# VHH binders against Putative metal-dependent hydrolase OB0413: the designs that were tried, part 1

All scores and structures are predictions.

Target 1, 173 residues: Putative metal-dependent hydrolase OB0413, of Oceanobacillus iheyensis (q8et50)
Amino acid sequence: MDVRFPIGKLQVPEKVTIEDIHEWLKQIETYTNRLGETVNSLNDEELSKTYREGSWDIRQLVHHIADSQLNMYQRLKLALTDESPTVPAFDQEKWAIQPDTNLPVETSIKMLEGINERIVSLGYRLTEEQLDQSFVHQINGEISVASKVAKLAWHEEHHLAHIKIALSNNSGS
Structure headers, positions and changes below count from the first letter of each chain, unless a header shows other numbers; antibody chains are not in Kabat numbers.
ipSAE, averaged over its two directions, is called F for ESMFold2-Fast, E for ESMFold2 and O for OpenDDE. V2 adds 0.75 times the mean of E and O to 0.25 times the DockQ between the complexes of E and O.
[cut] stands for letters that were removed.
The coordinates of atoms that the task and the answers printed are left out; those that the model quotes come from them. Centres of patches stay.

## First folded at step 1 (VHH)

Design a1 (framework vhh_7aqx_2)
Fold by ESMFold2-Fast, scan of step 1:
Structure a1 (fold): chain B 173 residues (1-173), chain A 124 residues (1-124)
Amino acid sequence: as target 1 above (173 residues)
Amino acid sequence: QVQLQESGGGLVQAGGSLRLSCTTSGRTFSDYAFSWFRQAPGEEREFVGAISWSGGSTDYADSVKGRFTISRDNAKNTFYLQMNSLKTEDTAVYYCAADRGSYWYTSPSEYDYWGQGTQVTVSS
């Protein structure tokens, strides 16, 4: 198994349909509950487990999921409300070591409840024309609304898989 | 396609209570957010309250907050508006509305599916 990409890399269809969007939104819609079922009962020792040597631990992964979802939500709304706006990069490694990432995972579960609810509401109202609206990322170039919705769903599932791998690791030495 | 039918309207004295029901027909009850609107004589249709597809989120117009409660029963394909501490200004035809999606709109023009309406009259 490629533990870096346990569910595979993000694959976006050449033509994204409204039906594709709705399928991804259904994943996002159930996600916070599924994440919470996985992490809410974990103690500090369990939260310090990693899916591979040198990776983020489970606590860092949960906070990273919320940080990424927040950043991607903002970029989605910027693409819908401006003409191909340029968005700043964020340094996720530096974000992961800020002192607020030592807070209980429940703080980020609460963030995800609100953020995902807003994403899903916005997403179900998207028109085919809006799927082609975009923003410009300095590193990744032009990114469409359609591909960002795909990324929102994939990224959450990607890191939930990492958390499950970390929990299944038999040697915590 | 979803069809909506209101029931439970009637005449009630100020300070009283009524529970309105909106029964839906169709396979997709759990895929819809539901809203209540009302229209008084000579006025435009106004938002009253709403409940998300999952039942996890609700919203209310400022004029009814604390007095009205919206709920849904997926087993019965029905959602409700519990109206307490009724005032004469609550007199209106009450309409239920459905939107396919997780959440609601407060503008009537955004809805494709409506009930026929049920009259609520609050006497002094």
Scores: ipSAE 0.000, ipTM 0.107, lowest interface PAE 16.4, mean pLDDT 84

Design a10 (framework vhh_7aqx_2; at its last look DockQ between E and O 0.06; V2 from the best seeds 0.00; counts 0 for: pae O 14.3 > 2, placed apart)
Fold by ESMFold2, look of step 2:
Structure a10 (fold): chain B 173 residues (1-173), chain A 121 residues (1-121)
Amino acid sequence: as target 1 above (173 residues)
Amino acid sequence: QVQLQESGGGLVQAGGSLRLSCTTSGFTFSEYAFSWFRQAPGEEREFVGAIDWSGGSTDYADSVKGRFTISRDNAKNTFYLQMNSLKTEDTAVYYCAAKRSYLFGSEYDYWGQGTQVTVSS
């Protein structure tokens, strides 16, 4: 198995339906509780574990999940409120080393509770026409609302898998 | 009603080959990713390999890599496990499983009943 992609890379159906969106929202809806159950009782030594040599540790991963959901939620809203707006790249490496990422993981769990609730509420109210609205990513090009909802669900599960690997064996790179 | 049915199991001598099939019905085959699992008596169920909805990506457990090959035939709603260079350690009940291609994580929607593979020395 490639530990960098423990659940595989994101696979989005060519034609995304409202039913697909609702299934991904169900995953997002339960995520914050599942993440909290995994990380809320970890001590500092456990939070310092990595899933491979040179990777972020668990503390960084939890804060990164929150940072990523924040940025993607903003892009989702921009795609719905503007005509294919251009968004800047999210420099996740530089975000992950800011001083606020030394805070307890609870701070990011609190952020996710609010952000994921907003994503789920907004997502259940999307129309089929809105699924095709888009934004333009500086590196990845045009990205639809549909694809962004898929990414919101996948990215959270992707990094939860990394956290679980890190907790199980301290594997190298 | 969704149905997954394994076939092709049986008794084979070590070093031999078998081809397992998983025939599916009751869902849109092209929307699903498929995996093979196996379970020996007294052991936990073990991942063997997976193939994505397009057939473009496959993954295998280290214990079978290089010996086993997964493929799918969308025209027949069937996916396969070709097992070569079989070892006695490959003896197990083999299960096929399906999940929607967009479902993230490790949970599977549907499972087959299993087919016995026995590798004798």
Scores: ipSAE 0.000, ipTM 0.254, lowest interface PAE 12.5, mean pLDDT 85
Fold by ESMFold2-Fast, scan of step 1:
Structure a10 (fold): chain B 173 residues (1-173), chain A 121 residues (1-121)
Amino acid sequence: as target 1 above (173 residues)
Amino acid sequence: QVQLQESGGGLVQAGGSLRLSCTTSGFTFSEYAFSWFRQAPGEEREFVGAIDWSGGSTDYADSVKGRFTISRDNAKNTFYLQMNSLKTEDTAVYYCAAKRSYLFGSEYDYWGQGTQVTVSS
């Protein structure tokens, strides 16, 4: 198995349909509950587990998922409300070591509850024309609303898979 | 009620071609993504290829890229694996699998029972 990409790399069809969007939104809609079922009962030893040597531990992964959803949600709204705006990258490694990422995972579970509910509500009302609206990322270039919805769903599942791999490991560091 | 049935396996010479079919029933075919997996004796089950629910996206294992093609026919509730330029290393039991919609990270909901492919030199 490729532990870096256990569910594979993000693949977005050239033509994304409203039906594609709705399937991704169903995943996002159930995600916070599925994540919570996986992590809410874990003790500190379990939360310190990693999926590979040098990776973030489970606690860091949970906070990273919330940080990423927040950033991507904001960019989605910016693409819908402005003409292809330029957005900054966020340095995810530096974010992961800020003091607020030492908080219990429940803090980020609460964030994801609100963020994902808003994403899903927004997403189900997207029109075909809005799927082609975009923003410009300083590293990745032009990104469409359609591909960002795919990324929102894929990224959450990607890191949930990392968490499950970490839980199956017998290391705690 | 849900059923996946493979057909088209058998014995074939190296360099030959074979087309596997997976016929399905008991669910709305157009809402499912489909994959082929294989397992050789003494080996782990490995991914071969996938087609998403829309048919707009396909993916293949590096070992079969350029030789194998996955396709789907929604009118027939059937999907296929066209295998060309077969090698002895392709000998395995081939399984078809289905999962609801284009779901990231979901496990496959349904599996066929497998069909043997044997490539002789």
Scores: ipSAE 0.015, ipTM 0.275, lowest interface PAE 6.8, mean pLDDT 87
Fold by OpenDDE, look of step 2:
Structure a10 (fold): chain B 173 residues (1-173), chain A 121 residues (1-121)
Amino acid sequence: as target 1 above (173 residues)
Amino acid sequence: QVQLQESGGGLVQAGGSLRLSCTTSGFTFSEYAFSWFRQAPGEEREFVGAIDWSGGSTDYADSVKGRFTISRDNAKNTFYLQMNSLKTEDTAVYYCAAKRSYLFGSEYDYWGQGTQVTVSS
């Protein structure tokens, strides 16, 4: 198993159904509680653990999860309100070493609580037509609303799995 | 009607292995995380392990870490507890449970009836 992709890579069906959307939303809906249960009681030593050599530590991962959800949510909103808007990439590596990533993880947990709640609310009201709306990522190209919802769910689980692996390791950053 | 049914329990010698299954029906399997619990005679029910709804994350009690593994099969509406290197102290009734949220302290939505696991010396 490649620890870089502990849950595998994102798989999006060619035809995304409302049922698929709802499944992903259920994941997102419960995620913050699952993440919180995993990291809220961790001490500084544990938060400094890594899932592989050279990777972000648990603290950085939590903050990154929030950063990523923030950006993807924003892009989702743009896809729904604008006509195929072009969105810039964000450099996750540069974001991960900003001073705010040294804050307690609670800060990002709070962000995720709000962001995920709004994603879920919005997602359950998506129409079939809206699933085909899209934005254009400067690097990755056209991304549909349907695909973005899939990514929003997958990405959180992806990094939660990293955190779980890190906690099972003895290596720290 | 919601059902959780454990199977695969029985008598096994210390050092042996068992695989428990929990077959579910009556609810959307993919929407729930699943856990295993056990209760020995005269003891309180204790957490054994859990698997999240994606199957990508698992948690285990310290007493079973490295020996037990939980997995799930969404296509079969079934999740499993692989128990290796069994010890006499693992003797208990094992229960499967379903929960939509991992919120600490929250109650599980559904429980199985339990299956007896006996490990002899």
Scores: ipSAE 0.000, ipTM 0.210, lowest interface PAE 14.3, mean pLDDT 92
ESMFold2 (binder alone), look of step 2: mean pLDDT 81; pTM 0.821

Design a11 (framework vhh_7aqx_2)
Fold by ESMFold2-Fast, scan of step 1:
Structure a11 (fold): chain B 173 residues (1-173), chain A 123 residues (1-123)
Amino acid sequence: as target 1 above (173 residues)
Amino acid sequence: QVQLQESGGGLVQAGGSLRLSCTTSGFTLSDYAFSWFRQAPGEEREFVGAISRSGGSTDYADSVKGRFTISRDNAKNTFYLQMNSLKTEDTAVYYCAAESYWGLTKSDEYDYWGQGTQVTVSS
């Protein structure tokens, strides 16, 4: 199995429908509870486990999920309120090594509760016309609202899968 | 249009050092994560090391950790593999590869490849 992409790479349909959006929002809506069920009982040794040698540990992955959702939430709102605005790159690797990533995972679970609730509320009110609104990412080019909602759901599941792989691993076996 | 080109390969004695370069054209270097792979005769391409889009994260195969260092110079559209304490088992054709996704280690996951440069380490 490809441990870097355990659920596969993000694939967005050529034509995204409101029904597609609603299915992705259902995943996002339940995510923080499912993540919390997975990580809230873990001790420091378990939180230091990795899904692959040299990868982020579980603690870093939880904080990264919150950092990524925050950045993507902001970009989603910018696409909806401005005309194809340019957004700066989010250097996720540098963010992951900042001192605040040493905080308990509960801090990022709390962040995700609020961020995902706002994303879901916003998302259920999206119109077909708004799905084609976009922002310009410094690195990835033009990204539509529709594809960003797909990525919001996929990215969370992607890293939850990493956390589960890490929990199944035994270092030094 | 999009092109990767390796240079710096050659013959070196065991214990020596060699620096490989990968020069890119047709895209902005900061848009991509870069990796080095190698292929020994009769084997599949194996992951050697990677550097993230920002340059802030690096990853290495266990066989080269502590000996090889990957770096990038976005102003020169070039990234490097510094190889120290070379061993005869490091003999291979070395390939550079580019992808927008960080953390890939399988060769079939990359869309952009160089043509390869031979590294031969003598005893």
Scores: ipSAE 0.000, ipTM 0.134, lowest interface PAE 15.2, mean pLDDT 83

Design a12 (framework vhh_7aqx_2; at its last look DockQ between E and O 0.42; V2 from the best seeds 0.00; counts 0 for: pae E 13.0 > 2)
Fold by ESMFold2, look of step 2:
Order: C-alpha cells, then structure tokens, then sequence
Structure a12 (fold): chain B 173 residues (1-173), chain A 123 residues (1-123)
C-alpha cells in the first residue's frame, strides 16, 4: 500500500451523474461522526503520532481536514454564484502551523458539523446543469462543481485513512 | 450493538460457486460502503472487493475480477459476495467490513468487522 495515498488518488467519472453526487454526499453526511469517534478520546501522545516520518501528526491532520473543507465549500459556492471565478491556492503548510492548530481537535469537529451539513444540503439540490459550472484554480485550472463534490468526499476519507495509519503505528513526532 | 455477521461459507470443489452474505445491525446500513477481505492460514488479510452505499460502484482485487461479484440489499441490511469459478487459492476466512468510503487495501481503516466465515476450495 502507498501510505501517501492509502485510498488511492481521486477518481472522477468522465460523466458525473446526480446519482454519483448523491453517493458522495452520503459519505460526507456520515463523515464528521466517524472522524469524531476516531479522534475525540485521543490523548496528547496519540495525537502526536504520524503516518510516515516527516508527515503531519493526527492533531494537524484533523485541523487540516476542517481547513480544507472550509476552503472547498467556499469554492463550491463561488462556482455556483459567479461565472468561472478564479480562486487562490491556499498554503496548507503555513495554515498547519498557525497557533489555532494547537486547539483541541473538538474545535475542528464542530466546524465540520456545520460545514458538512451545509455541503450536503446544497449538494442534494444540485441540477445536472449546475454540475458543469466551474471555478478556476490558480494552479490546477478549471474545476467543475461535479469534480469539487467528488473531492470534498474523497479528501476527508483520504486523511481519515492517514489518521488510522498513524494510530496503528508507534512512531512519535 | 453494532454487528456484522457472515454466512454461506463451506467446502466446495474447485470450479464451483458459493455465495457469502453479510447481515448487519446496529447502524444505518445505507450510509456505509462495504468490503470483503480474506485471510489464508499464515498470511495477512487481503482486500477482495468493495461496494458503495448505493450499490452502483464496485471495486475488486485483480485476482478475483470477473469471478466474484459484490451486491447489496438495503431493505435486508445485507450485502453479498458471489464467488464463481473458485480456485484452491481462494481458500481463506472471508470477512465483511464497513466504512464510509472505499478503503481498498488497509484493514486498519475500517470502522466495523464481522467475525469471518471459512471458505475451503478442494482440488
């Protein structure tokens, strides 16, 4: 297994259907509870574990998941409300070292409760025509609403996989 | 309590077929994806295949593609593994597991596991 991509890289169908969207929304809908069950009772030693030497630890991963959902949710709404707006990349490494990443992981679980509920509500009301609306990422180019919903689901699962690998290891920070 | 229970294992001749069932309780079945894993004596557990919560997406290990089919019945809280053209190397304990997405290869990433059912394929 490639520890960097424990669930593989994101795979998006050539033609995304509403049924595909609903499948991804079900993943998002249950995610925050599953993340919380995994991390809410961890002590500081457990939260300091890494899935690979030099990687973020579990605390950083949880806060990163919330940061990423926040950024992607904003991009999703921009794609639906503007005509292909340009969005900046965000510097994940610099975000991960801000002082608020020392807060308890519960803080990011609370963020995800609200953000994921909003994503799911919005997603179930998407039409086939809206799936082709897009934004322009400064580095990755044009990204459709359909692809972004896929990424919203995959990215959360990708990093939950990293957290579970870290918990199965005895490596410290 | 959460429970996953496999059934349908047994002894079969090479070239034969078996159908495994995984019956679930204690959680919302329709919100989970499911996978089958297997473990032969003295070996690590390996991924066999997975099915999304809707049943519309499946994934299989290369060693079983075209021979095994996964399906689910949300009304019965059950998912299945149809195994055809069985080979002696398919002999293993088969486990069902539940997760929020398709975790294809790492058993440590699954939320719930069954206790396993033995499949023995004789030559």
Amino acid sequence: as target 1 above (173 residues)
Amino acid sequence: QVQLQESGGGLVQAGGSLRLSCTTSGFTFSSYAFSWFRQAPGEEREFVGAISWSGDSTDYADSVKGRFTISRDNAKNTFYLQMNSLKTEDTAVYYCAAHGSLYRYDESLYDYWGQGTQVTVSS
Scores: ipSAE 0.000, ipTM 0.197, lowest interface PAE 13.0, mean pLDDT 85
Fold by ESMFold2-Fast, scan of step 1:
Structure a12 (fold): chain B 173 residues (1-173), chain A 123 residues (1-123)
Amino acid sequence: as target 1 above (173 residues)
Amino acid sequence: QVQLQESGGGLVQAGGSLRLSCTTSGFTFSSYAFSWFRQAPGEEREFVGAISWSGDSTDYADSVKGRFTISRDNAKNTFYLQMNSLKTEDTAVYYCAAHGSLYRYDESLYDYWGQGTQVTVSS
């Protein structure tokens, strides 16, 4: 298994349908419960495990998942309410070492509950025309609403797989 | 405690039918996608079929397409494998498994596994 991309890299179909969107939304809708079942009983020693040498530990991964969903949720709404707005990048590595990432994982589970519920509600009302609306990322260029919904679903599962790998390791040494 | 429990295995004649059930408890059933795997003696475990969270998407190994049907019943926290036109080559221990992704994980990363149920198909 490629531990950096255990579920493979994000692949967005050439033609994204409303049916594709709905399947991704169902995945997002179920995610916070599945993440919580994986991490809520872990002690501090377990939360310090890594999936590979030099990677974020499980606690950092959980907080990163919430940070990323929040940023992507905001960008999704900006794409829907403005004409191709430019959005700021965020430095994921620098965010991961801020003091708030020392908080219990439950803090980010709570954030994800609200964020994902709002994403799902918004997503089920998307029209085919709205799928082509976009925003401009400072580093990655133009990103469509359709592509962003795909990434919202994929990114959560990508890092849940990292957490599962970390839990199967003997401290990652 | 999380449990996945297979039932419906047994001995059946070639050309016959068998329905496997996987009853689950201890987690939110509707939050998971489900798969069936099988393992014959001395062989590695192989994928048989999968069903998505919504039940709208199913996938099957080429060897069972058209003969096997996977389904789920959220009210009963149970999912099924309907096996028709059984062949002696279908003889194996069948395992049910839960995974929380549209993406296929390496089987070592699946969330929950049953203990397996023996299916023997005689000629």
Scores: ipSAE 0.213, ipTM 0.604, lowest interface PAE 4.4, mean pLDDT 89
Fold by OpenDDE, look of step 2:
Structure a12 (fold): chain B 173 residues (1-173), chain A 123 residues (1-123)
Amino acid sequence: as target 1 above (173 residues)
Amino acid sequence: QVQLQESGGGLVQAGGSLRLSCTTSGFTFSSYAFSWFRQAPGEEREFVGAISWSGDSTDYADSVKGRFTISRDNAKNTFYLQMNSLKTEDTAVYYCAAHGSLYRYDESLYDYWGQGTQVTVSS
């Protein structure tokens, strides 16, 4: 297993169906509970564990998950309200070392609770036509609403898997 | 204390049916997807089937497709494996497992496992 991609890379079907969307939304809807059950009881030593040498620790990963969901949620809404808007990238490496990443993980879990709830609410109301709407990432190019929903689900689970790997390790920051 | 407990196994004649249950506690049942695995004597543990969070999507190994059905009851924190048209080749210890990703076939990525229940199909 490649610990960098423990659940594999994101794969989006050529034709995304509403059923696909609904399954991804269920994944998003239940994610914060799964994350909480994984990290809520961790002490500082455990939160400092890494899934590989030189990687973010568990604390940083949790905060990053919130940062990413925030950005992707914003981009999702822009795609739905504007005509193919161009969005800037955010530097996740720089974000990960900001002072707020030293806060307890509960802060980001609270963010995820709210953000994911709103994503799910919005997602269940998406029309077939809206799935084809898109935004343009300044680096990655055009991204459809359908693809973004897929990534919103995948990315959370991707890093939760990292956290679980870290917990199985003895290495820390 | 996370717990998954299989039940419903036993001895059955070929062509018969069994219904396995996996009762869970210690975690939020509705937040996970679930799978069944089995391990025959001298063989590696193999994937049997999985059910999604919504319960609307399932996946089965080719060897059991059309014969086995997985369902879940969130109110009871239990999911099931209905096994029909059983064959001698279905003899194995059956394990239930919980995971946070859709239809993961790599057992190392599963979060929680039951202790297993023996299913024996006689000719």
Scores: ipSAE 0.323, ipTM 0.710, lowest interface PAE 1.8, mean pLDDT 92
ESMFold2 (binder alone), look of step 2: mean pLDDT 79; pTM 0.801

Design a13 (framework vhh_7aqx_2)
Fold by ESMFold2-Fast, scan of step 1:
Structure a13 (fold): chain B 173 residues (1-173), chain A 124 residues (1-124)
Amino acid sequence: as target 1 above (173 residues)
Amino acid sequence: QVQLQESGGGLVQAGGSLRLSCTTSGRTFSEYAFSWFRQAPGEEREFVGAINSGGGSTDYADSVKGRFTISRDNAKNTFYLQMNSLKTEDTAVYYCAATDYRFYGSSPDQYDYWGQGTQVTVSS
């Protein structure tokens, strides 16, 4: 198993259908509950576990998931309301070491509850025409609404898998 | 934009307590994260503790954890450092600091606004 990409790298179909969108939204819709079931009972020692040497610990991963979801949610809405707007990159490594990432994981669980409900509501009402609307990322170039919905679902599952790997790591030292 | 002024420093015997206050000027007090740093002669400024803009998160240097408490009073535009069980090694000039990033850190270079400092001397 590739611990960096335990569920594989994001692959977006050449043609994204409304059925694809709905399957991704079902994943997002249940995600915050599944994440919470995984992390809400963890103590500080468990939250300090990593999935690989030098990786973020579980607490940092939970806060990163919320940061990324917020960022992607805003970009999704910008693509739907503007003509291919340019959006700034965020430095996720620098964000992960800010002091607010020392807060309890519950803070980001609450954040994800609201963000994911809004994403799901917006997503189920997307038209085929809207799937081709886009934004321009400073580093990654043009990204479509369809691709961003895929990324929203994949990224959450990607890091939940990292958290589960970290929890399975038994270090004798 | 914000101006900071410390008060409450002085001479105290080991095992005693002091409360430092930092009063701020300006209307955006609730938007700032605040910290205390200290500096002994010949040393760099050392992080003591911090409180975020919402007041719900605090952090402390290991050397003061359990003895010092930071709090803020947004209605009074003031934040505090309650220092208990003081030790001679706590002797330093104490500085209050502010950042408009809404969060705190332990590096002095994160903070754009500084008080003038107040001397705390702990005698044996």
Scores: ipSAE 0.000, ipTM 0.077, lowest interface PAE 21.2, mean pLDDT 84

Design a14 (framework vhh_7aqx_2)
Fold by ESMFold2-Fast, scan of step 1:
Structure a14 (fold): chain B 173 residues (1-173), chain A 120 residues (1-120)
Amino acid sequence: as target 1 above (173 residues)
Amino acid sequence: QVQLQESGGGLVQAGGSLRLSCTTSGFTFSDYAFSWFRQAPGEEREFVGAISYSGGSTDYADSVKGRFTISRDNAKNTFYLQMNSLKTEDTAVYYCAAKFRDTYSEYDYWGQGTQVTVSS
């Protein structure tokens, strides 16, 4: 198993359909409950586990998931309300070490509840022409609404898999 | 199997130039976005510059804009940091880093670092 990509790398079809969008939204819709079931009962020792040497621990991963969904949600709304707007990169490494990432995971579970509900509501109302609207990322270039919805679902599953791997690892004495 | 290897570091006088290279193996180079970071003793790691997987976009820290240029050569599986008008404050260990395309994942691969020392 490639622990860096336990569910494989993000794959976006050459042509994204409304059915593809709806399948990704179903994943996002159930995600916060599935994440919560995995992390809400963990103690500090368990939250300090990593899925590989040098990776973020489980607490950092949960907060990162919320930070990423927030950033991607904003970019989705910007793409829908402006003509190919340019968005700044966010430094996820520096975000992950800020003092607010020491808060209980519950704080980010609460954020994800609201963010994902808004994403799902917005997503189910997307039209075929809106799928081709885009934003320009400072580092990655032009990104479509369709590919961003794919990434919203994939990224959440990607890091949930990392959390599960971390939980299976022995924190030796 | 996967490797990132920096080269081109060393000692240089203020106002001089260096070109760092990061040679990669073990993955499909064109699927990856690349960045340079640096770390001086006693300081946290600092972002320096980035280039997108397509090569169409670059980004730089304010402290190096206009002096440093990042580039990539897909045929050579190598990316570069051209450092001009070097200052003593640019003294640091420089790290190359790679991440898959546009993911919000942590960087997948890091080099071992190369020392750059700028003397007055």
Scores: ipSAE 0.005, ipTM 0.339, lowest interface PAE 10.3, mean pLDDT 88

Design a2 (framework vhh_7aqx_2)
Fold by ESMFold2-Fast, scan of step 1:
Structure a2 (fold): chain B 173 residues (1-173), chain A 124 residues (1-124)
Amino acid sequence: as target 1 above (173 residues)
Amino acid sequence: QVQLQESGGGLVQAGGSLRLSCTTSGFTFSSYAFSWFRQAPGEEREFVGAISGSGGSTDYADSVKGRFTISRDNAKNTFYLQMNSLKTEDTAVYYCAAKDYFWSGTTPEDYDYWGQGTQVTVSS
């Protein structure tokens, strides 16, 4: 397997349907509980595990999931409320070393509970016309609402897979 | 326990058509994404096309866009590759594949379950 992309790279269909959106929202809806089941009982030694040499540890991955979900949620709402707005990139490496990322993983689980509930509520009310609304990312160019909903679901599963790989590494005491 | 069974391969003249089928068992069909890959002699296994878990979206390799169509029949637990305007360079063993995510992937490593392969030979 490619440990960097354990579930594969994000592939968005050429035409996204409302049915596709609803399937992605079902995954987002269950995600925080599935993440919590994986990380809530981990001790500090386990939280320091990595999925590959030089990668973020599990604690950093949990906080990164919340940081990314927050940034993507904001971009989704900006695309829906403005005409193709330009959004800033965020430097995820620099975000991961800020002092707040030393907090217990529970802090980010709480953030994800609220953010994902809001995403799911917003997402189920999207119209076909709104799927084509977009924002402009400084690096990635124009990104549609449809593509961003796909990434919201994929990114969460992508890093949950990283966490599970990290936990499977060195199954010693 | 998940099984994929292919049918429909064979010999065809250039410009002709074939339909491949992949019948599945051992899982909830509607929750899986499906794809077709092919492998020519001496080459790596390459992506051909994919259909999402919902069936609402499809993706194709550039080399087959406009000629091949992937579809699924949830009632029959089967998905298909309709191949039109076949070229000699389409000659390969065709594999069906499945993954337990609603979105599709384009690399072999993305897929958890595979059929045994079916030979397609296109004569000039």
Scores: ipSAE 0.000, ipTM 0.201, lowest interface PAE 11.1, mean pLDDT 85

